# Ledger of designs, part 15: VH-VL binders against Lactate racemization regulatory protein (larR)

Target 1, 221 residues: Lactate racemization regulatory protein (larR), of Lactiplantibacillus plantarum (f9uss8)
Amino acid sequence: MVLTDIEYLLSYLEAHHVPTIKKKRHTYLTYHGLAEHYTYVLKDGIIKNSIILQDGREYNLSYIAKPDVISLLRDEVSRSTDQPFNVRIESEYATFYQVNRVAFWKYVNSTPELQNYVKNYYRKKLSENILRLQRMVMNGKKGAICAFIYSLVDLFGRKVNEGILIDFVVTNDDIAGFCGISSRSSVNRMLKELRTDGVITVKNHKFIIQDVSYLLDQIAN
Key: E = the ipSAE of ESMFold2; O = the ipSAE of OpenDDE; V2 = 0.75 times the mean of E and O plus 0.25 times the DockQ between their complexes.

## First folded at step 7 (VH-VL; framework fv_ebronucimab)

Design u1 (from t4 with heavy chain Q106W; at its last look DockQ between E and O 0.02; V2 from the best seeds 0.00; counts 0 for: pae E 20.4 > 2, placed apart)
Fold by ESMFold2, look of step 7:
Structure u1 (fold): chain C 221 residues (1-221), chain A 122 residues (1-122), chain B 111 residues (1-111)
Amino acid sequence: as target 1 above (221 residues)
Amino acid sequence: EVQLVESGGGLVQPGRSLRLSCAASGFTFDDYAMNWVRQAPGKGLEWVSGISYNSGSISYADSVQGRFTISRDNGKNSLYLQMNSLRAEDTALYFCAKDEYYEYGWGYFDYWGQGTMVTVSS
Amino acid sequence: QSELTQPRSVSGSPGQSVTISCTGTSSDVGGYNYVHWYQQHPGKAPKLLISEVSNRPSGVPDRFSGSKSGNTASLTISGLQAEDEADYYCSSYTSSSTYYVFGTGTDVTVL
C-alpha cells in the first residue's frame, strides 16, 4: 500500500508523537512578521491566511480546509523565522501538529518520502497561486468575485436541488479581502447583481450557485 | 512533438448528424483544455466549442449551442464533436486546437491540427 | 458585431513595416487583455503569433510585435519578409455573445 504524500506526513507525525494544539474560531495561530519557532500542520479544521497591507487592511490569500502544512515559505536553517501570513481559524475549532521548525526540517532531510511531500507541496502551491493571481489581477472586480466564489466549490461545495451549495459562511468582508475590493458595500452591490441575474442565491447565509456557466464565463478572461 | 489529427468529416445532407474525432499525441492530453475551431471555405476562423482538461467546464458558440456536443476521452487521448441537426452554414474545415496553458487554459491555442472537412449540402 | 474588425488587406515592400488593426468594443478588445494573433499560410493550419496583446511565444521572430490602445489592438511586422505573406487573425474574449471571437482576417501581401 502506498500512502499519498500528505497521508505519509500525517502518519509520520503521529508515529513520532508530535504534540497537537487546538485553537478556536477567529483566534490566530500565527501573525505576519512575528517570530515563530514552530512549523504547523493542519490536522483538522479550516483556516484562512492573510497579510496586512500598508494601509492597515487585511488582504485574504486563501483557505486551507484539509490537512496540509500551513507554510514552508521561509528559510529552513534558522531556529525561528518571521511568519509569512496571518493564520486565523475559521471553523469552530482547528487542530494543528506543532513541531519545532528545525526538527521538522531534520525529519524532512532524513526521510525521502517527506522530501517528496515538500517537493510536491512547493510545486502545487506555486501553480495554484500563479493561476489565482493571473485571474484576479487580469479581471475586473466582478470577475474576481466570480472567480473567488467558483473556487469555493472544491472546498465547500455540495449538490442540492437549487444548485451547488457552498456549505460554509463567507461574509462580504471576507470576499472583499480575498478580492482586493475596498469596501463591503461594493461587494454587496456586485453580489446583488449576481443574485438579480440568477447566478447565485443566498440561503441561511450560505451561497447557492445557480448558474455555474456565468461564473466560468467571467473567469475565462 | 505535439500532433493533433482530426477525422470523421465528410459530405452529409442537412438535418443529419456527424461525429468528429481528434487524436492527440506528444503531450499529456489530460492536463489541457481542448477546442474546436472551424473555417468555412474562403472565410475566416470561428471558434466552435471548448472543454476543460477534465470535462468539468464546457462552452459553445451561440451558432452551435444545443446542436453540437463536445466531449473527450482522456484514456484514449481523444477529443470529439458530435454535430446534430447540421445546416448548410456548418460547412467548414474543422480544426482541433490545444490551449497553451494547463487545465482550463487561457483561451489561446498553441497547436492546431490540419482539419477535417465537413460539407453539408443536398 | 460578433466579429472583430480588421482591414481586408495590407501590403508592403520587403524590409518595410506594416501594421494590422483589430477593432472591437469595450466588451472585448477594450475590456480585456485577452487579445491574440494567429498567422495562417494558404492551405495550412493557423499558428499562434502573439498572445495576450504583446507576448511573443518561443520561436516567433522578434519582428512581430503587438500592442493595444482603447478598443483597438495592433500587430506590427517590422522588416517585412516574403514568408510573412499570409492571412492574419486576431481573437478576443467577449462578454457579449460567446467566450471567443475572431477578427475578420487580414491578407498581408509582400510586394
Scores: ipSAE 0.000, ipTM 0.411, lowest interface PAE 20.4, mean pLDDT 84
Fold by OpenDDE, look of step 7:
Structure u1 (fold): chain C 221 residues (1-221), chain A 122 residues (1-122), chain B 111 residues (1-111)
Amino acid sequence: as target 1 above (221 residues)
Amino acid sequence: EVQLVESGGGLVQPGRSLRLSCAASGFTFDDYAMNWVRQAPGKGLEWVSGISYNSGSISYADSVQGRFTISRDNGKNSLYLQMNSLRAEDTALYFCAKDEYYEYGWGYFDYWGQGTMVTVSS
Amino acid sequence: QSELTQPRSVSGSPGQSVTISCTGTSSDVGGYNYVHWYQQHPGKAPKLLISEVSNRPSGVPDRFSGSKSGNTASLTISGLQAEDEADYYCSSYTSSSTYYVFGTGTDVTVL
């Protein structure tokens, strides 16, 4: 069986006895702007990447819910670098490989398979960021929310009788942060509209998408 | 004008049951979560139970879990609290409160009823 | 177990400022991110005074203000008036088994 790029990385780290750390929900692995000596690879759990602005607002970048390197954006062959964003644990627990930054890049530079992983990593992240930009600029606030909700399908979506369950609790503040909406009331209002229109429903604090077409239309227009 | 009117309170013996009702008006009832909050005589506020706009989410305080049942009839703009196996410590003024949607479908209580008194005594 | 602790009582003279603290003890940081304040006069239902730490609903005088630092939220009443004599409760969402939690309550007396 041929390993995927990430599977190869995980196997490689395991073979090299790289230590792991476990963090609890709503704790932070890293903080934006602080020096970091390690490269972290998510082994298990869910995390949220974000940036806290100078004015105290939080801009949410992405959820990561499968094994992946947390960030290579500022990773270079150096002992330390500033973290590009905050990493908060969203699942009950999250486990990470804690790889020395220098060691990590030595591994990468000596292993073609890991070089391919890194190449694909950047490609993937670039694509994700392009889509994020599109979401933010194209269709106003409501469109942004629709796009965000739709984006959750790939991460947390599960088909149920009523539609597509987003099997992850997302707060309205999170939504605001992902969509660049400063007004909480605005987010609340728009979500109510989506409920009223039969686009989404809420069960056990989770969204169920009942009209995917509506979301797509809002994204396309 | 938003109005919440509780009813159904009274004097009951321990172990008995009582059903509270809350009649809502002045807002779109089925757009908002509703809650019951109680206050024992001379004591503070205690959240009892909450129910989302479509009854899809329900929660109870540990003190009433398994004994109380919250429900709603959106067609009648009504909130209910079925209280079974009542105890002396359940003696309180029971408020229904409108929950402004925020996180997880619930938020803060922007409107309160005047309450209905429940007294559990032998 | 989530708990919000308030001082039992606070007093001031008319025109003075008083502050009521509300301190969370939950290990879940998210549980106390949003604090609300309610005012309750004797024999009356509670009234929303401040939502989401610092938002003042329509009809609430601007002499009421809210803030939060760390795990402590604060309600400040400036220009204290006789009608401000009441019980004040903070509240917050919690991710624990109890969805909402109220503070222990503070009796504000105007001297």
Scores: ipSAE 0.064, ipTM 0.675, lowest interface PAE 3.3, mean pLDDT 89
ESMFold2 (binder alone), look of step 7: mean pLDDT 91; pTM 0.922

Design u2 (from t4 with heavy chain Q106Y; at its last look DockQ between E and O 0.03; V2 from the best seeds 0.00; counts 0 for: pae O 11.3 > 2, placed apart)
Fold by ESMFold2, look of step 7:
Structure u2 (fold): chain C 221 residues (1-221), chain A 122 residues (1-122), chain B 111 residues (1-111)
Amino acid sequence: as target 1 above (221 residues)
Amino acid sequence: EVQLVESGGGLVQPGRSLRLSCAASGFTFDDYAMNWVRQAPGKGLEWVSGISYNSGSISYADSVQGRFTISRDNGKNSLYLQMNSLRAEDTALYFCAKDEYYEYGYGYFDYWGQGTMVTVSS
Amino acid sequence: QSELTQPRSVSGSPGQSVTISCTGTSSDVGGYNYVHWYQQHPGKAPKLLISEVSNRPSGVPDRFSGSKSGNTASLTISGLQAEDEADYYCSSYTSSSTYYVFGTGTDVTVL
């Protein structure tokens, strides 16, 4: 096939006239723990997955910035329909295909190309979760921040004259939530160290990475 | 110990220009973002503009976009606001405010100047 | 005007508790913990009172406390004193193009 896995899925949904919905920045598509009978597929936009802890703090899991299925943790035979994550729109708008969960799995089970998409989806998510775990437990707090910033290059990185622009605004609360750091002052101090060491700079509220080798060194053992 | 001293206010006609200055002392100026905040007589606070530690991030309130220009000279520990095409609605006490953070918007204003009055009247 | 909504005035007797609300949206108060409170006495510059929702800087009495729920932040003055008579402003980071916003202000009167 000429189409990639995700391109095939998107074409399949269009051919089956699956409806779309549009959500604006900082509204939620789904909430952790609420029943949901739909599978959502990101068509366009950027979203953030998170879990809200009992004390109200938000623990951030990942961004989805390219077309992809939001979650496949439950299949058509699962007894629970509770959503595994909060899903918040981070772009100005985001557009999603909305398909009944049972119907989605029926499509998958009868379509070899969609089965391949699902197999690759699970492999990708497992790999991403392993990298997230390594970031949090193997690098210390400064190393976790460096690893997180470097991980943004794949999602939002763009070469510019000044270095690698992370073309997305990431707040200190976001960084703390992704890195498992409870103190925003610790994040601030470590970011100041990176600035003074010439590793990063700030332009238009966005990071520009000026020394990527420094970040890569923090990811290693 | 930290001091912020604004200057450059005055009475001007609509359509004219003024340049405000803020002299900073008692802290490492180029570690912090700086902000201008205004307060019209008898009214509340309005954020006007912010500038990051290195001038790499700059933005303006919608009400002044295209007319006002914020700048800083880290060598002179000074913050500036160039105000062009002044309107009656720009009449206010203008405060220089130190951010506790290197980037405006995320932090809080831990030190304020006493302000300089700008009056725009025919 | 500012997009964060505060009550215009609040009053209480000495020793009473008063609460000032600051209501925004998911793009500011609801979405981030960069919510701050300032106190302004007549003819004076504003002074930082509470930072980052609930942090009390050195020198601020412990009768001042902050919290938030959803899109609303709250400042509570427990044990109101005559010196607390002032204007109070909230502020927030916003993900909109302006990046910063103040509340409309609240006049606290001690009876």
Scores: ipSAE 0.282, ipTM 0.693, lowest interface PAE 4.6, mean pLDDT 86
Fold by OpenDDE, look of step 7:
Parts: sequence; structure tokens; C-alpha cells
Structure u2 (fold): chain C 221 residues (1-221), chain A 122 residues (1-122), chain B 111 residues (1-111)
Amino acid sequence: as target 1 above (221 residues)
Amino acid sequence: EVQLVESGGGLVQPGRSLRLSCAASGFTFDDYAMNWVRQAPGKGLEWVSGISYNSGSISYADSVQGRFTISRDNGKNSLYLQMNSLRAEDTALYFCAKDEYYEYGYGYFDYWGQGTMVTVSS
Amino acid sequence: QSELTQPRSVSGSPGQSVTISCTGTSSDVGGYNYVHWYQQHPGKAPKLLISEVSNRPSGVPDRFSGSKSGNTASLTISGLQAEDEADYYCSSYTSSSTYYVFGTGTDVTVL
């Protein structure tokens, strides 16, 4: 069996006995702009990446719900660098490999498979960010919300009788943060419209997508 | 207030067995890895064993590997160390030590018990 | 084989600064990157003094500081006080079969 890039990384870290750290829900692993000595690899759990804007607002970037490196954006062969994101734990617990930053890059530089992982990591993240930009600038606020909800399908979607359950609680504030919408009332209104139109339902604080086609029509694909 | 209380120490002959216990309170026990650290009389600290929060990861020092068994009961907020085939060199004060958020039982230890004395002598 | 070596003893007068070194050797990448310091008074349990090379827990006076260069970590005690007389141990995660190791310990005496 051939390991995927991430599986190889995890196996590599495990083989090198890299310690793991566990964090509780809604605690922060890292803070934007603060010095950090480690590279973190999500082993288990769900996290949210975000940034705090100059005006104090929080902009949500992405959920990570499967094993992956949290960020390589500012990673260099140095003891410390400023973290690019806030990383908040969203699951009950999240577990991370805590790799010394310098050691991490030594691993990468000495292992072709890990070099490939890093290469693919940047490609993937670039693609994700392009799509995120598309959501933000095209089809207005409602389109942005639709695009965001649709994006949750790959992360948390599960087919149910009623449609596609997003098996993860996303607050209206989170949606606002993901879509760059400053007005919570605006988000509420648009979600209500989607419910009224039979596009989505909400059960136990979770979305059920009933009309995926509608969401796709509201976004530029 | 975090409290760790060791018990079970005593005088035993070589080859015998002894079981140490550590009662934990003042924190969510099942959130943290736990460790045993020992100190022979007049000597330095020696890490003995560690266990993750859910017992999924366990590690031992080479000096005790195969003879000691670390375990925990999260329902009772208790840590244990089963010591078999005891040797004179196992004579030490045994500390229970709380880890800080590491899954593996070899992080840094923010709280320590007062220790329980184990003496192995013929 | 992993080892952390400390000076056997360090002494200073009240108000002076003393430094304790902790030197490790590791053939594995990442070894000794997680260095911690503990203080132990006679007849007492160890106490966490510094975590992760330089992090000072709450309650620890700022006259205690930690640093690391290469394979040597250092604990500095500035403004030495009588109550600082104790044994000090460094410790570190290792990538070897023994995943955690303590230093040999340093006896700090206040003259």
C-alpha cells in the first residue's frame, strides 16, 4: 500500500517520536503575530484558522478537519517566526504533533517524500485561497454565503434522507467571519431566505442542504 | 488546587513486587498525561514511565522496561505503577508528576506529589 | 545514547547572578529541543521552574530565566537569594528509546 503524502508525514513524525499536544475546544493553539517555535501538524480534531483585522474584527479563513500541517506560510529554517493565523480548536479536543520548526525543515530537506508533501501543500492551499477570494468578490453576500455553505460539504457533509447534513455546528458569527459580512442581521436574513426557499433547513443547529443546485447557481463555478 | 498523593511504598526484598498509587485531584485528570519519576537517596531525578490521557500511549525508561507497568483509572482519578522483579537499584522516592497537555507521557511536569519511598533490600 | 550534563555545583553571593548549563548530545534530529528546568529544595518535591527553554510559569520570579544555544541550555538566576539554594535539574524530550531524560543536577549554594 502506497501512503498518501499526509500519511507519509504522519508516519514519519510517529517514527521520530515527535510528541503530541492536546488542546480543548475553543482554546487557541497559536495566535496571529506571536512568535512560535514549532510547526504543528493536526493529528486529530477540527480547527479554525483566522486573522484579526486592524479594526479588531476577526476574519475566518478555513476549517481544517483532517490531518494536515496547520500552516507553512511563514515557515523557515529558523527557531522562531510570527504565526500567520489564529488557530482555534473547534472539536471537543484536537491533537497536534508539535515539531520544532528547525527540525521540521530538516526532515523535509532530507526526505523527497516530504518535499513532495510540502510542494503539494502549497498548491492545495493556493487553490483554496483562490476559491475563497472568488467567494468574497463574486455574486454578492448571498452568493458568498451559498459558496461557503457548499464548501462545508466536503468537510462535514453526510448524506441523509432530507439532503446533505453538514455535521458540524457553524454559527452565524462564523459565517459572517468567513464571508466578510459585518452585519449579523444580514447573515440572518439571508439564511432565512434560504430556509424559506427550501434550499436549506436547520436541525439541532446544523444545516441540511436540500437544494445543492441552488447553491451552485448562486456561485460562479 | 491540584493535588497528587502517592502511596504504596515500603520495604520489600529483591525479586518481590509492589504497586504504587497516585490519587489526583483539583484538575480534569483524563485531560493530561501522567508520569512516574524516581529519585534514589542522595541522587538525581530519573524518569521512569509515562502514560497518555487515555492510556493510548505508554513509555518506559530502559531501566524498568519489562518489569514495571504503568496504568491509570480515569474514573478514579488514579495513576498506578506495578513494579515487578524489584532490584536494589530500584530503591528510590517515587513521584507522581502531572504532564502539561502532551498526549505522550513525556512532556514537562507542572505538578508533583511528595513521593512515596520504595526500599528494596534483603 | 542521550545524556544531559550539568555542573555539579554552582555558588554565588546574595545579589549575584549564576548560570547553570545543561549540555546534551543527540544523534537524532530534534533531540533536546524541549528543555525544562526544575528546582528542588532539600526534602521537597521538584518544582517546575522553566518550561520549553524559556517559558516562566506564573509564580516563578522573573529573576529566573532560561535560554538555549546549540546543544546547551542555560538557567540564569539573577539577584541570587538565600531561598534559591537548592538542586536544579534540566530535562528534555529525546527521540531515543528513552523519551525523557533529566540532567545530572546542579547544587546551587548561596554564600
Scores: ipSAE 0.000, ipTM 0.540, lowest interface PAE 11.3, mean pLDDT 87
ESMFold2 (binder alone), look of step 7: mean pLDDT 91; pTM 0.930

Design u3 (from t4 with heavy chain Q106M, light chain N55E; at its last look DockQ between E and O 0.02; V2 from the best seeds 0.00; counts 0 for: pae O 6.7 > 2, placed apart)
Fold by OpenDDE, look of step 7:
Structure u3 (fold): chain C 221 residues (1-221), chain A 122 residues (1-122), chain B 111 residues (1-111)
Amino acid sequence: as target 1 above (221 residues)
Amino acid sequence: EVQLVESGGGLVQPGRSLRLSCAASGFTFDDYAMNWVRQAPGKGLEWVSGISYNSGSISYADSVQGRFTISRDNGKNSLYLQMNSLRAEDTALYFCAKDEYYEYGMGYFDYWGQGTMVTVSS
Amino acid sequence: QSELTQPRSVSGSPGQSVTISCTGTSSDVGGYNYVHWYQQHPGKAPKLLISEVSERPSGVPDRFSGSKSGNTASLTISGLQAEDEADYYCSSYTSSSTYYVFGTGTDVTVL
């Protein structure tokens, strides 16, 4: 049995007796711009990465719903650095490995498998950010919303009789934050249009995608 | 200057208990993990136990597991080793040692005390 | 294993080079770069000599060097001096039952 890159990382952290911390829903693990001494690896749960703009608005970057390093964007071999993002817990609980930043990079530098993990991590994150940028820039606001909703399929999607259930509550404010839309009314209007057109429906505050093809047609692929 | 001073050693009979202490100075004690290492007369070094800076992580050698208890008081800059059910093979010079990266499995001991002698004999 | 394997003794003349080996397994020396070396003079506490295979703390002469290949780490003392006569111990993190393990120790004699 060959471990995936992330599985190898997790096994490595366990073997080194790295401590874990558990956080409750809607608490913050880290804050953007604040000094941090640890590298965090999500073990279990769902988190949201975001940034707070100078004007006080929050821009949502991504959900992370499977084991992964939270961020290596500003990681260096130092005791502390500024966190690049806010990290908020979205599940009831989330558990993290809390590894000293210096230790983390010592681990990486000592193990080819972890070096490969880090390499692939950056590739993956870069690709995700490129797609995010494309989503925000192309096809207008409605296209951005469609692209965002479609992106949730891989994270939270489950096939049901009516279509694809997004088994995670995403608020209109969250959508606005992910799509860079400042007007809540605009988001509401566009979602209503998608409902009326039979593209999506909402049950128990969760989206059900009924016409995936429509979403794909509205986004740049 | 970093100083580690062990105390509490002595002669005891098998089955008895003894408590060792280590007084630390010259560094921020609560920032670092601490360890006990022992050396039997004329023998090599043996790791005994370690404790993280906030006591969040503790580990023991198999040879002392269940009998020894490591603890620390950061307010007093002190490390302790409670030794119960002592055996003849526990006879050794006991060192306290400073360790920065213990909780991550990366520890090396950059400062050592002079040791306190524990003799277990009938 | 309870200990890493070192030669019992190594000797050399002043100015010569000597090497001490430290052999473990993939669970300790072979698996990590967390091998350290300590020097202990008679009646004294151990002193950190080399950390993390090859890192030399301040105050340690550059004639002391460390390396690792496979499951074996090595300490080399070049330009052997009389004051180098001591016991030397390697140590390593281990993922087995214990956290840290020491070598059996090597007695270095200067002839």
Scores: ipSAE 0.016, ipTM 0.584, lowest interface PAE 6.7, mean pLDDT 89
Fold by ESMFold2, look of step 7:
Structure u3 (fold): chain C 221 residues (1-221), chain A 122 residues (1-122), chain B 111 residues (1-111)
Amino acid sequence: as target 1 above (221 residues)
Amino acid sequence: EVQLVESGGGLVQPGRSLRLSCAASGFTFDDYAMNWVRQAPGKGLEWVSGISYNSGSISYADSVQGRFTISRDNGKNSLYLQMNSLRAEDTALYFCAKDEYYEYGMGYFDYWGQGTMVTVSS
Amino acid sequence: QSELTQPRSVSGSPGQSVTISCTGTSSDVGGYNYVHWYQQHPGKAPKLLISEVSERPSGVPDRFSGSKSGNTASLTISGLQAEDEADYYCSSYTSSSTYYVFGTGTDVTVL
């Protein structure tokens, strides 16, 4: 049977006995700007990428909720590289393969299947980032919140009797950080509008989307 | 003016039941989560239970789980606490607290009632 | 987690500063900015003093300030006055199944 790119990478790392580390909720795997000697591959769990603005606010970039390489943004030769963003654990625990940077690129450069993974990785991440940028640039604050909530469907969505359950607790601070909103009161007000209009409801601290069409209508396209 | 008025406290024997009520006024009741907080004589505050704006989220402190039931009636602007199988350690002043948020836990309690005393003694 | 740790008591002379600590874990104080402080005078209901680590509600004097570092939040009362003699409680959101936790409380005495 033919493995997907990520299945191949994971099996390759297991076959080479690459060590793993485990981190708990709201601790950091890495910090923006610090030198790092390892490439990390998410084995299990959920993480959030972010940067800290000069005024102390956290700007949230993305979730990674499936196995994937955390970052490949720097050169292939250096023993260490500056990390492009903060990586925080959002699940109870997350497990990562920890691979020396030089060794990782040696594996890739000698293995056509891993080269295909890396090519697909860059294409996927570029496409995802372009789409996120379009939604943020083309929307006001309400549209950004609607776009963010809709984006959670692919990551955490489950069909239930009441609609689509977002099976992950997302705080107002996290929403503000993904949407570039400086005020928790503004997030609360916009969420109240969505509740009052029957677009979302709350059960067990999680959102249920009751009207997907309304969310899509609020998003610039 | 926001007002929260608790009632239904009193002296009861262990093993009996009691129902507390909280009448709310001065705000849009169904926009906010509500909480019960208790304080035993000479002791600190203990969160007892919370309920979201729509009753879609409900949780209890471990000490009361399975014995107490929180509910709300948004049509009557009222919060309730049904207290079954009462024990001596449930003796406390019980406060009704308004959350500033639609969900309990993440918000803060911006308004409190004066409390209703529950005494569980033989 | 059942309680956040606070000192049992703190005292100071009028005009001095006092600081109250509130220590939790990465599941509550360390992991979230949903840390709040309440003041309770004897025989009275608690009232909100500081929200979301450091935000001061209208009507609260500017001598009250809050901060957080790691798993510890702090309340500072600058320029202590007789009316500040009260019990002080912190609270936090927690990712545990109860979602909410209070601190043990601190009795502030003005000497």
Scores: ipSAE 0.536, ipTM 0.804, lowest interface PAE 2.4, mean pLDDT 88
ESMFold2 (binder alone), look of step 7: mean pLDDT 92; pTM 0.936

